Miniprotein binders against q9h3h3. Designs and how they scored, part 62

Target 1, 235 residues: q9h3h3
Amino acid sequence: EDGFTAEHLAAEAMAADMDPWLVFDARTTPATELDAWLAKYPPSQVTRYGDPGSPNSEPVGWIAVYGQGYSPNSGDVQGLQAAWEALQTSGRPITPGTLRQLAITHHVLSGKWLMHLAPGFKLDHAWAGIARAVVEGQLQVAKVSPRAKEGGRQVICVYTDDFTDRLGVLEADSAIRAAGIKCLLTYKPDVYTYLGIYRANRWHLCPTLYESRFQLGGSARGSRVLDRANNVELT
Below, E stands for the ipSAE of ESMFold2; O stands for the ipSAE of OpenDDE; V2 stands for 0.75 times the mean of E and O plus 0.25 times the DockQ between their complexes.

## First folded at step 5 (miniprotein)

Design S34 (at its last look DockQ between E and O 0.38; V2 from the best seeds 0.00; counts 0 for: pae O 3.4 > 1.5)
Fold by ESMFold2, look of step 6:
Structure S34 (fold): chain B 235 residues (1-235), chain A 81 residues (1-81)
Amino acid sequence: as target 1 above (235 residues)
Amino acid sequence: GSMKEVRIEIEVGTDEEEIERLLKEAIEFLKEGAKVTIEIHGDNPMELIKLAYRIARRLREAGFRVIVEIRGDTVIIRVEP
C-alpha cells in the first residue's frame, strides 16, 4: 500500500497549516483594499519558505481570504477521531454511511471544492476571481497554497459549511464557475481530511463526494456535477 | 566573513527535559547573534512534524525568524536572531 508516501504528504500538509498564513479578512479589512493585496501576493510568486526575491520574506503555509460572514467552527474533531478509532476496533464495517454519521454526530460538516493549477497567470487569475467572490459574499472562505517549487501544481480550496447541504455545495460550484473557472473541481468533506482518508486507502473509501466538470458552449449550463457516492448527476 | 552558526541535533524520542535544555541553549546563542540550525531525526513523519512545530512555535514566540523544512526522515529548523 502507498501509506508511507501518503503519511509524508499529510505531514507536509500539517506543516503548512502550522506555518504563518497570509490572510485578507473582510471582517476587519475594507473590500477596496483587496485588489492591492492580490497584486502584492499573487500565489504564483508567494514562496513556501520566503525565497529571496519573493514578495514574502517569511514562510507562508497558506494564502487565505475570509468573507464578511465567515464564522470558524471545525466541530468536535477530537471526538470524531476518538469515535473513528473505536469504530475500527469494533469489527463493524466501515462505509461511507458510517463516516457520514460520524461527521453529523460530531458536527464536522465543512467541506471544500478543490482545483489544481500550475503556477502562472491562470492560477493568479483564478485566485483573484475566487477572492473577490468571497469578499462580495458569494463564497464564505477560500485558501490557496504558495509556490512550493517551480512548475509544481498549486491548490485552491473553496470551503462550504455543510457537505450534507447539497444546495449549498451546488451554489458554491456555481459561484466558482461565475468567477470564470473552467477546470475540473472535486469536493472533499473535511471529515475525510481529519481522519487521514486519502485515495487508495485501506478501507476503499472514495474521499471525493462530488465532481464538477465545466461544459463548453453554454454559460447557463456551465458545470455538470456528479455525486460520486450515488453515481447520479445533480445538474 | 560569516556569522556564528550553531548546529543542534535532536531525535524524536529525546527526553523532554533534554529538549528544553537544548532549546534554552539555542535561545541563548540566538541572543548573542548566532544563526541556529536544529536538525530533528525520526522515522515517523507525523511525530517529527509535531515536535518540530512545537519547537518552532516557542522560537517564533521568542521573536526569532524560523523556517521549518521537511527532508524525509529529517526536519531542518533554521533560526535567525
Scores: ipSAE 0.483, ipTM 0.811, lowest interface PAE 1.8, mean pLDDT 87
Fold by OpenDDE base, look of step 6:
Structure S34 (fold): chain B 235 residues (1-235), chain A 81 residues (1-81)
Amino acid sequence: as target 1 above (235 residues)
Amino acid sequence: GSMKEVRIEIEVGTDEEEIERLLKEAIEFLKEGAKVTIEIHGDNPMELIKLAYRIARRLREAGFRVIVEIRGDTVIIRVEP
């Protein structure tokens, strides 16, 4: 994908963040209602703009599940953006370490495991597994994109509180694998999204910090995780 | 009576003073019970969405219902009281 395509997809994702969400909140809703909610709003049937005959009549940006321990913490995104603008004007070199330091300074530490799946039963089943893991406290929060008009792949995002906590990132990978997910996973910090750093950016920064591949008959984790920044396998 | 519909167009690169003027006008129409559609135009998707996000956030903070849609070189923001 060229830089323009990556920017377009990012813009669509940001627009979706601003539209209404369908949310199951385990803090206020009994876990026993999850199956009925999943049946009512299967992600393969929920449409981005509320098409006739869809479960939703209004536009939906995301379908999300909040765990009992979920606490939204976005940090100082405005301060982060101002610091980023100042850094760009300074002409100083920009590295992954620079972004990490900016994220820490402004407490913008959230990140997410990403998986892309075609619409259909496999997506809905994967989402159900993730949603259950969130409600059961194995994961904190997850979201899935609704069905687009073009019928492209949908994305499931599983969040962690701190992309600098390697153990927490690995624990989330293990929980995703335990939920029965076998596809490729990529991990992206939210700071990269907030700063507009995507594929083919002018700084040649890789927006993906980790990659997880499913492994048959492997360790108890069931995956191999690659640190993309250091090109080192962690498992 | 039929709900009034208002359309506002903004180009990427418009000065901040003019954007603030247009936002004030939009909020006045919304307070009067009108539906407002803001269309933002530009050739760069990232500049489009940055401006749209800023506008949409301010309108949400003001207590209005906001839907954001991107269409190529145009972002559409639909706002209801």
Scores: ipSAE 0.027, ipTM 0.508, lowest interface PAE 3.4, mean pLDDT 87
Fold by ESMFold2-Fast, scan of step 5:
Structure S34 (fold): chain B 235 residues (1-235), chain A 81 residues (1-81)
Amino acid sequence: as target 1 above (235 residues)
Amino acid sequence: GSMKEVRIEIEVGTDEEEIERLLKEAIEFLKEGAKVTIEIHGDNPMELIKLAYRIARRLREAGFRVIVEIRGDTVIIRVEP
C-alpha cells in the first residue's frame, strides 16, 4: 500500500472525493449530537465500499466534521492548472518557490496536517479527539478515510485555510497535540495535491512542507515543528 | 440462484462507440431485472477511475444503484436494477 505510485494515490483520492461522505456539520447540527455520531461511525469500522455488517451498507469516500465557521474556498484551481501547464512547457525549473507563487496568484492556499494510523482503538480515539476540537472551534474542518477492503493504514486530514500563514499552521498543530495526538504529522498544501506532488513526483520535490513530532518535554505546544522547505525549526 | 446476473468487461482505451453499445446492453439487462457487474481494466490509474466514474454517473442518472470498487488495476462496478 505504501508502495503505490503517485498516479495510484491520486486516482484513489479522486475516487474517494467523488463517493458519498459521512458528514457531521456543526453549522447545522447541535454539538450535543457529536458523541452519538462518533459512536455510530468509528472510522476503523466504516468500510470504504459498504458492508451490511458494518455501520454503512453504501460506499463512503470520507468521514468528515465541519466546524461552525467552516467556509470552503478552493481558489482558482482552473487558473492554477493552466499556469502549471504553461510553466512546464516553458522549461523553467520547477521549485517550491515557484509552486508557492502559483498558489498565491490563484488563491489556492488551503493545506492539511496528515496523520496515518492503523485501524483500531487508537485511530478511533484520535479521530474522536480531532472531531471534538473541530466542533469546539479549535480546528476548522477535518476528515478521515474509511477502512479499505485490503486493510492498511487510514489517514486523518486536518485542514487550515492558508499554508503560508505559519501562525495558523502552528495553531492547528497545537490543537491536534492538545487532543492527545502523539504520532508524526506532516503538512501538505492543497496546491501540491492539485498538481500531483506526491512522494514519488517527477520534479523531485519534497511533498511535505511542514513536519511535526511529539516532544515529551511538556511544552504548551507539545511538539517540534520543522519547515521542510527552508530546513528551519519553527518550535 | 433465481435472479440473472450479467458480467461485462471493458478495457481502458475502448472506443467511445463500443462503450456506448456495452452500456446500452447493460441498461437493457437492468430493465429486465438482472444484476450487472462491469469490470474495467487499465494500466493508467487516473484514466481507469475517470472512465469508471463516467460510467457510474450515467447508470446512476438512469436510476440504478451503483457501487464502484477499486481493485488495483481493475475497477468493479456493481449495478442493481
Scores: ipSAE 0.333, ipTM 0.722, lowest interface PAE 2.7, mean pLDDT 86
ESMFold2 (binder alone), look of step 6: mean pLDDT 86; pTM 0.849

Design S35
Fold by ESMFold2-Fast, scan of step 5:
Structure S35 (fold): chain B 235 residues (1-235), chain A 81 residues (1-81)
Amino acid sequence: as target 1 above (235 residues)
Amino acid sequence: GSMKEVRIEIEVGTDEEEIERLLKEAIEFLKEGAKVTIEIHGDNPLELLKLAYRIAFRLREAGFRVIVEIRGDTVIIRVEP
């Protein structure tokens, strides 16, 4: 809780998505160039709006790595947003089921595992591990936020192509843990992000579907995954 | 400078027909090699950015380089051909 409203957080996320991205695209760039790219653009040093003293002089919304087999499918986000406005105007009930149906209808199925870290070596090291997992084919795509002008934690997002595919979501969690990540992870469908639905929203919807905690020992998987909505352990 | 610049101002709540007219005009200027800056003003941050997102999306779909910057109650969209 940093004092920002859910509206401000949604607005900032939308602006970042629209600004230019720094991308390592494994579909067109040899994997051998990744380490040099990571050294050039450590997320703790890349600034959101550019700074002559940082790696970037121009604004950067996200720093991203695309896997060799990555095929973008964001669906019909414009149609989703139009349908959402129409639904709100109609006075019909707004429920998790309604959002799920809007997402399916408009093919906006992607979702992401989120981790929040303070700027510094730990963030840069975690990002490097995730980026290598993407380039090696264990994950499809990931991005990390640049450093904000006012400071604060940065976020690493690791995407899956279908939030309704539980097995795929769990496989991504396993790959993140295998990359050496030990912090708390939460999973959010992109439909909630595109519609500006955050933790404390007026419709009382829970945007988080899964939570993953590192298990300190005894687990071959390395984590405990909770279905947040149903309070059921999946691992 | 030698490059022509065009500035467009939009208020949250502007009619969709007027927004479409302004976007078509902006695209015409960009095709002629001009830089376009669109300033969107509004007192609701989320509605302001939803409108900015729709405008930026349309311009990127048309093939232009778009940078979006938030400045309080104003969003500045800088577009290059």
Scores: ipSAE 0.000, ipTM 0.213, lowest interface PAE 11.7, mean pLDDT 81

Design S36
Fold by ESMFold2-Fast, scan of step 5:
Structure S36 (fold): chain B 235 residues (1-235), chain A 81 residues (1-81)
Amino acid sequence: as target 1 above (235 residues)
Amino acid sequence: GSMKEVRIEIEVGTDEEEIERLLKEAIEFLKEGAKVTIEIHGDNPWELIKLAYRIAFRLREAGFRVIVEIRGDTVIIRVEP
């Protein structure tokens, strides 16, 4: 999200959500087919708008894996957006607390751990590890962006169902680490995504709630998690 | 080329009635087997993408194959019958 306006990033996210997705759905597909699917659609090779030389000739917004127990609940996104417009016109201060209350009121509770990696073997390997953890039941659902441009990083998103459930957020972090992931992770509630809260947002809000750093042998959980808003270590 | 190609340009802020007129013309060309490219221009990226996908949704509902490509202040919608 580096350097773009919040409106540009929100528009790009909306476009990706509306374009077709490549999905491995463990609710309807045997786990034994996952390795072949991962080999067919490595995220470093799948292109955002399609290319005859890539695995896809048509646009792909996201590459996703749904776990066996995955049950999507986006809440009342329409009501959230209406309340957000009203809040902006009211002149009332826009703060993390105000956004949290809007999310709770409209049941928009999901959130995600984010990892950004350059296109290549390390991205594909990390995605394969996450996808296997989802299919095996250690994580609920995940997606990875296709390759949009040369040199740009791609993002893996690992979802939890309730960003206000701190223990659930920390359990997802532990499962990501157990899958062999060692890069920096940040956690973002989906309400921030729906309302366009990115790095360059006009309200100057921190776009993520938590940060996770891998720790060699130091932590029992394999990582240190920081509450970014309060600058407090949770682990 | 053996197939006809048609280009349509739209600006963000165009009246809904004019957009409907242009969409009807695009659908007629597509029914005749032509390829249609719609270029949408606007400096607000949120308004730009909302308009683009509203147009794309209607064309997909009509049964056409639609590709939406974002290029800064421009969105290019490529449609095949």
Scores: ipSAE 0.013, ipTM 0.416, lowest interface PAE 7.0, mean pLDDT 83

Design S37 (at its last look DockQ between E and O 0.02; V2 from the best seeds 0.00; counts 0 for: pae O 4.8 > 1.5, placed apart)
Fold by ESMFold2-Fast, scan of step 5:
Structure S37 (fold): chain B 235 residues (1-235), chain A 81 residues (1-81)
Amino acid sequence: as target 1 above (235 residues)
Amino acid sequence: GSMKEVRIEIEVGTDEEEIERLLKEAIEFLKEGAKVTIEIHGDNPMELIKLAYRIAFRLREAGFRVIVEIEGNTVIIRVEP
């Protein structure tokens, strides 16, 4: 059936990943070129499928910035997907612990902080701040969606290497806040994304592990972080 | 009007040999300067997009401009020489 929202979201995510990306790669490009690149490709104006009136005439799946020390490691995604299919057909219980074990077994450990913003100045400003933090070495890698055909909010994704490393996840949150970001952030392991598990899924799994809310004068990190699974405040 | 447009329709589940035949035909039209549109129909969005990007990959490897767009139970592949 085509009625499953999770399947539609997974299909759109796969399409974006397969289409060409606009990338600023700090491993091979001088940091002095970042400002011109950001001015050329503001995410509020870059169109998903290209338009003569936009910065791109060709399709763009993602706009990304790779840090100087970025070393991609997606793990064994194919093995993960095969094991997930086998688990579903086995009839055995599907729980957060089961997903965590599949992720560890197949080394699919990356995750991301997500922020959703409407197209406009605030999105472009937030992306510029994140991109600078990546190029300056405070974050490893980030990407932002282009403007969709029908409009709607765009997403900025800021990645960490290991969702089981709570300290690393919290350090990324601190760096995002230090970059001037004040909007709501949610953290999702990539294992949920690769398996097409979104909010309101049929397994009743919460793909969001952490939630970060901006606050002034709170912790040294500038935010309050909640462990969503256990409903416990970490800061 | 000198430009020719060609439309090809494919269903998810089409035989691999038939897909190869249609791709070779599309490439010949593109070499002649025609614009090609491929419409793929199916009930499962993931199967639709997997097939669409297999086709898009082949056309991009051949050097053509390819746009893949999801429209409900249909994926539209627009190809220009």
Scores: ipSAE 0.302, ipTM 0.719, lowest interface PAE 3.2, mean pLDDT 86
Fold by OpenDDE base, look of step 6:
Structure S37 (fold): chain B 235 residues (1-235), chain A 81 residues (1-81)
Amino acid sequence: as target 1 above (235 residues)
Amino acid sequence: GSMKEVRIEIEVGTDEEEIERLLKEAIEFLKEGAKVTIEIHGDNPMELIKLAYRIAFRLREAGFRVIVEIEGNTVIIRVEP
């Protein structure tokens, strides 16, 4: 019997979210210090649990960069969850439109572009490009996962304020591409995460709203963005 | 040649026989040198995580490198040969 209870696993995830973050805050720290901070805390070397020889001696949940215009607003997540439970009990149909309306009603509108990269120079370089774009005001906020003991892929998350603002989502994609990122990007609203809507959910909702693929010599944006819910190319 | 990438999706509530079938398939792909990503989906985070770690454990016991990422009610298991 695999000794992992669901409760144990949930506790591990909660512990990671509760662990300290390494943050560069452009609102309080001069932009000239960014390069030194990036050199001190390269994501490929920062370890989740503060392993011996790592730049961090203590556990780190995330490495993050806050832009000058960043304002943390999580909305009413508790109200959102309560409304979602009530909706499920009602037996009413659940659609992407339902989730959008719930998100709007409870002001839970944040979403993120996600990229998965192997630990190493390419990850650190990608993160440096994103961090610079945030500090320069092209992006609002980004975070990267620390290195796991197993040496698996690390994730960079680039946030937008409103997943319902298609233009804002596309602008963030363009800024990511301008920072030199060429890998596959997926966009996920935070509301989907808070409500437990993931791939192959019982409602058949796609948790990824957009997919961005890099294209050489193509559109001015350097990427093709697919609306996955409607299976329509937006660029 | 480019390393083959395989993606498997599993829902919480899938019968045990089907889960075992999918695990066997994943292991076969891994033995062939493919990278396997298993995405587990479910409404209950606790059930989701329980299933994810069970799968991850089986793959680790088989000698593969396994990374488990939790994104709300989706767990992504990345497996490398």
Scores: ipSAE 0.023, ipTM 0.326, lowest interface PAE 4.8, mean pLDDT 86
Fold by ESMFold2, look of step 6:
Structure S37 (fold): chain B 235 residues (1-235), chain A 81 residues (1-81)
Amino acid sequence: as target 1 above (235 residues)
Amino acid sequence: GSMKEVRIEIEVGTDEEEIERLLKEAIEFLKEGAKVTIEIHGDNPMELIKLAYRIAFRLREAGFRVIVEIEGNTVIIRVEP
């Protein structure tokens, strides 16, 4: 066992997706209400199952902010998953290229910048900055995990529409940095998440397409972005 | 006290008719004011979660508060009347 199997990680991710979410939806809620909502539901205090003393009495799978222009589009996830099963038995090699083609074929093109932070003020402050960027229209949609029962780091996910659109991915990185985020960011296409492909997977795939590192005095976006597949600096 | 707690155990692989019977039994106990705990066991985490949330969805549709907890190869569904 590798200490945390990909199947267990995928199962926990699916469970979180299927539980209730706490959502600030800018499409239906005035922006002036955001700060009060952030104060009521800091991610370091919102618990996964509604523990006593938590601001939430119900289970929470995710805390999310939807921007004014957010248009939900998951693509053909069911078809993607079926084709993935067929591919595994076909003898065809499983490579980043075949996953990219599956994602294109089934229109599962979204991806996300990820950051991992310990519970506390730093996490809550980072989330607040991201949430404001979403409501102000600089980002489209973001979510943050609630506090797990065991503690540990929490994740903020900032979505983009199309992982094949390098410019759009880099603009989202720039907007994240403009919100004051200095930690390491990694970019994972949603195709990897829907198929349950994490770092320690049996195909030895690297689900991280890009890495972004904050750089003082660097480019206008304030980051150094590396394409992991080609080991090429993009900024 | 007069509060009743009911435990139901399900294995992954139980046929659909039996799952429906157990679900209806759980709902009957919940309508009588009992707390219901459903323990689901299985070796495949994805299969385990799919079954668990299928059951949880039905119970939430019926109007009950449902907490789904994952603990290794067991899922615990806690339901309040």
Scores: ipSAE 0.492, ipTM 0.816, lowest interface PAE 1.7, mean pLDDT 88
ESMFold2 (binder alone), look of step 6: mean pLDDT 86; pTM 0.851

Design S38
Fold by ESMFold2-Fast, scan of step 5:
Structure S38 (fold): chain B 235 residues (1-235), chain A 81 residues (1-81)
Amino acid sequence: as target 1 above (235 residues)
Amino acid sequence: GSMKEVRIEIEVGTDEEEIERLLKEAIEFLKEGAKVTIEIHGDNPMELIWLAYLIAKRLREAGFRVIVEIRGDTVIIRVEP
């Protein structure tokens, strides 16, 4: 059943990626328009499949904000998928190290910090803080899920260019904390998303590479970051 | 309603020729001003979503307004002329 749940999560994520996005693109839109855009499209009110009573009448897969310097680099996803099929057929063990090597070889290096929040004021406030950090240049790109028909928590994703670049991952965490975010953060590389590795995957891999926990007092960074793959404290 | 409504059901695993035939019929109904609802059923979520979005893409490329809604092991595609 856990495998079936992972397939359902992968299918829903694919559908969201393929549906239209609401985007504030700071490469082509003045930063002065951000506050009005955030007021128009609060993630707690934007509905996944559209509703005449919400800000959207049509489906929305994601609400996103692109920074001025954002340059998407998906790498060679086709080559990654071909190599993944070959790996599975080879009978060789599927491990975090093998997947990391596959990602590096095919330049599929992006990843994201994830935070899950219930619909409401705190979600909208957190998203506004993240969106401002992106437009101000402290973060490169972020997106948030719309409100699901059955409710439940929504997710904010904050992307970094290279999941193997620990300093870049830590800098993004610091910017998220500086924006006032205090909840648990988990980091997932996009290669895991492309290959369908979610919680309860068939290979029993932990989909989280890094975890960040807010610390009250003591830490100069405001958070404690753990490398889950190596079980090493980074801060 | 002020227009005809047509419902088409598709099972995951339907061959490509039959899917293309059903899509051509759907497009003909849409050109006649009918509202079309396509319901796709399947027990494999990934195959279900791939098929649903291939169908939606085809209809959007033909110029129609398409709304896709996931309901468990069923995907509902609502299309307006």
Scores: ipSAE 0.015, ipTM 0.450, lowest interface PAE 6.4, mean pLDDT 83

Design S4
Fold by ESMFold2-Fast, scan of step 5:
Structure S4 (fold): chain B 235 residues (1-235), chain A 81 residues (1-81)
Amino acid sequence: as target 1 above (235 residues)
Amino acid sequence: GSMKEVRIEIEVGTDEEEIERLLKEAIEFLKEGAKVTIEIHGDNPKELYLLAILIAWRLKEAGFRVIVEIRGDTVIIRVEP
């Protein structure tokens, strides 16, 4: 059932966030060490719960790269969750606009571009490009999931500070494309993740705000970006 | 001495006082250098996951290394000092 699957996805995401991460932190580690770190921990080979045959013998929730200027700010997640419970009991409509207002009120503003790729060379190559863009200062922070026990696609998440800053979101898209990424991208605000808005949510909300498709040939920015909430092309 | 491993099983619906008692017991074993595995079972996914996250966060806040694995109607929490 869809309800069960959505709860399972939310629980797995929370577990990954809580488990140990493999981090390249450009705030404290020289950029010259990045290539060796990427070679040691290719995401197609790093396993979620560890395996003697993989680069990790211990569980890994996420593989992450922090840029030199990265300063985490999660906002008031507790206040957000309390307000969400109140909203659900109020009988008021639950819409993208009401969730946006909750996020602004509680300063839960970060969001991320998502790309889903099968385990293998293409995933590892895409992650290396993103990681280099982060260390070079073109992106702020990114993470990639390890290889799941059951198999399936892995996800690369590229974060921006403020999902309400459309120009910042579009600049991140451009930097991702400049790194050589050509797959479909979707943008999800972290408020949706905290509140459990996934594809099978009971409010029938679209789980992402934007999508980006690589445009071959004549586009100056290399992609076509759609605002999914308003059904408006931005590029 | 040999490393000790301890397994604790919890059912969703267990009284809050009993959960606190089991957590205190787990923390004492971890302070002694033991590895602790907590298996939580429940038929209701929402209740199962909320209980598991509560337990995992309590142990992580106490300074221990916590790994959470979800397996259908069971959540396995592995804890190391």
Scores: ipSAE 0.176, ipTM 0.630, lowest interface PAE 5.3, mean pLDDT 85

Design S5
Fold by ESMFold2-Fast, scan of step 5:
Order: C-alpha cells, then structure tokens, then sequence
Structure S5 (fold): chain B 235 residues (1-235), chain A 81 residues (1-81)
C-alpha cells in the first residue's frame, strides 16, 4: 500500500525487474557459499537505490537465489502482449479464462507465491529459510525486494514454472511451510504482471489464484489453501 | 574528465514513430560511450508508467544498464553503455 495507487506500485515492480539484481546462482556457485552471501546481503539492510552504510553502493532491484536445476523460461511475452492488444481491440469479453488461454498459447506459464513482511530480523530469517530450500532443491527460484527509501513491507516471491499445474503450485506451498514460513501466502501468475493487471484494474480481474494460511496444531498438511476463483478449500 | 551525457525529454502522448526515433538516437549515443538520461512526463499515471517501462525495457533488451526512478508525474531513466 504505502499510500500510493496500485498503478504506481505495479510500475515500481516493473522498474525493479529491469534494474540490477544481486544473485546467488546455485548452478555456478557452491552451496557452501550461501551462508556468507546471506550474511553479506540481508534484505532488511540492502537499499533500493544504494546508500552509505548499506551493503550496496549501487541500485538493486531484487535479491535472488537460483536453484541448481533452474531453467528460466518466460515464454513468448512479446506475442502475449500483441495478443492482449488484439483481444482489447476485438471487443470480446476479458475474463480469467481468456487470459489463461493467452498465457497457454504463448507459453507464459510461470507464477509465484508472495509473502509480505516488515523489514527486520523476521524478514531476514524467512528469506534465509527460503534461500536454503532453493539451494537444497526443494524450490526452484526465489527473490526478495530490497528496502525502500521510505520503509514499508518487503516481498518474498517464490516461483513455480506452471501456474496451470495445481499440484506443482501446492507442492511449492508445502516446501515453503517446511522451510518454517508461517505467514499468509498468495499466488499470482506472471501473465497478470506482464500485462500490467493488478488488484485495481478496469477489467475487475483478480490476479490472485490461491491463498495459503498456516494451520495451527495437528493437521498433516501445515496449511489451508483456498482456490480464490472458485472460493473452495483445496486442503 | 566526465563522460559525455545526453538528456532526452519525452511527454506522454508523443507519437509512436517519434518514440522509436528517439530510442534509436539514444542507442547510437550509448554505442558511442555516452550516458543517456531520459525524463518522461505525463498527466495520467498509467499512461506515463507504461510508456516509461516500455522505453526502459527496449534499452535493457538492447544490452544497456538501465536504472528507473519514479517521481510522481515524472520517470527518470538513466542508461549507461
């Protein structure tokens, strides 16, 4: 929120994607180096545009960890964007189903679990847990936002390769919970991000497909997952 | 001494052909080793941000280092060769 419109927040996220990243890449870096890297770049201390006294003198858009088996595939984003323009011009209804079909046609299938945490020890601890799960192979890839100049919550994004694969999405949730994460999680397909569709959009689309809440005491699964589109509990 | 710096100002509503011309001009300056700063102004936040993100994305795709700073009704894109 931070007192800005959803449009401003979406633009800031796109800017961060284009700015330089700090990356631990387990495909080329030994896992034994991770703890030192996490200590050097705690997300509560890394600043968005660089500051004296922070770990970074230069701007940082994202802090990311790539798993050993990670193979990036953003699909045909250009073709997706062209098809989206054509859809808007056609006058056909813009629905979750039509967006899903555009995403499938253009192989823009990735999505992410999101968690929002205040800057501080709990954020850094959560990020360390997620980063270790990525390097150990339980998750594929993750990133965390740097600290904004005016403060506010930071976001950890944990990616899956196919938002249409419900089982894969739920397995990622399970791995996040196994890493010790207990906060609220929401799942968003990247197709909505590439098309600039966020909560306050003129088509009244909900870009969040799933919501995960930690369940206290006794369930074999550590979370309750809700399918937002059908308003039905999956676990 | 300092490297050559070029500044380009763009208003939201500029014709797409003119945007493409300015992008090609910016890329030529960057290939010559200059730093380029593009300042975009607009009255509509969504139109402003979509244009700015498009311009920044084009320059990043061309292989340049891009920094995007959003300041209300203005977006500053700083590009280095």
Amino acid sequence: as target 1 above (235 residues)
Amino acid sequence: GSMKEVRIEIEVGTDEEEIERLLKEAIEFLKEGAKVTIEIHGDNPKELYLLAIYIAWRLKEAGFRVIVEIRGDTVIIRVEP
Scores: ipSAE 0.084, ipTM 0.587, lowest interface PAE 5.2, mean pLDDT 85

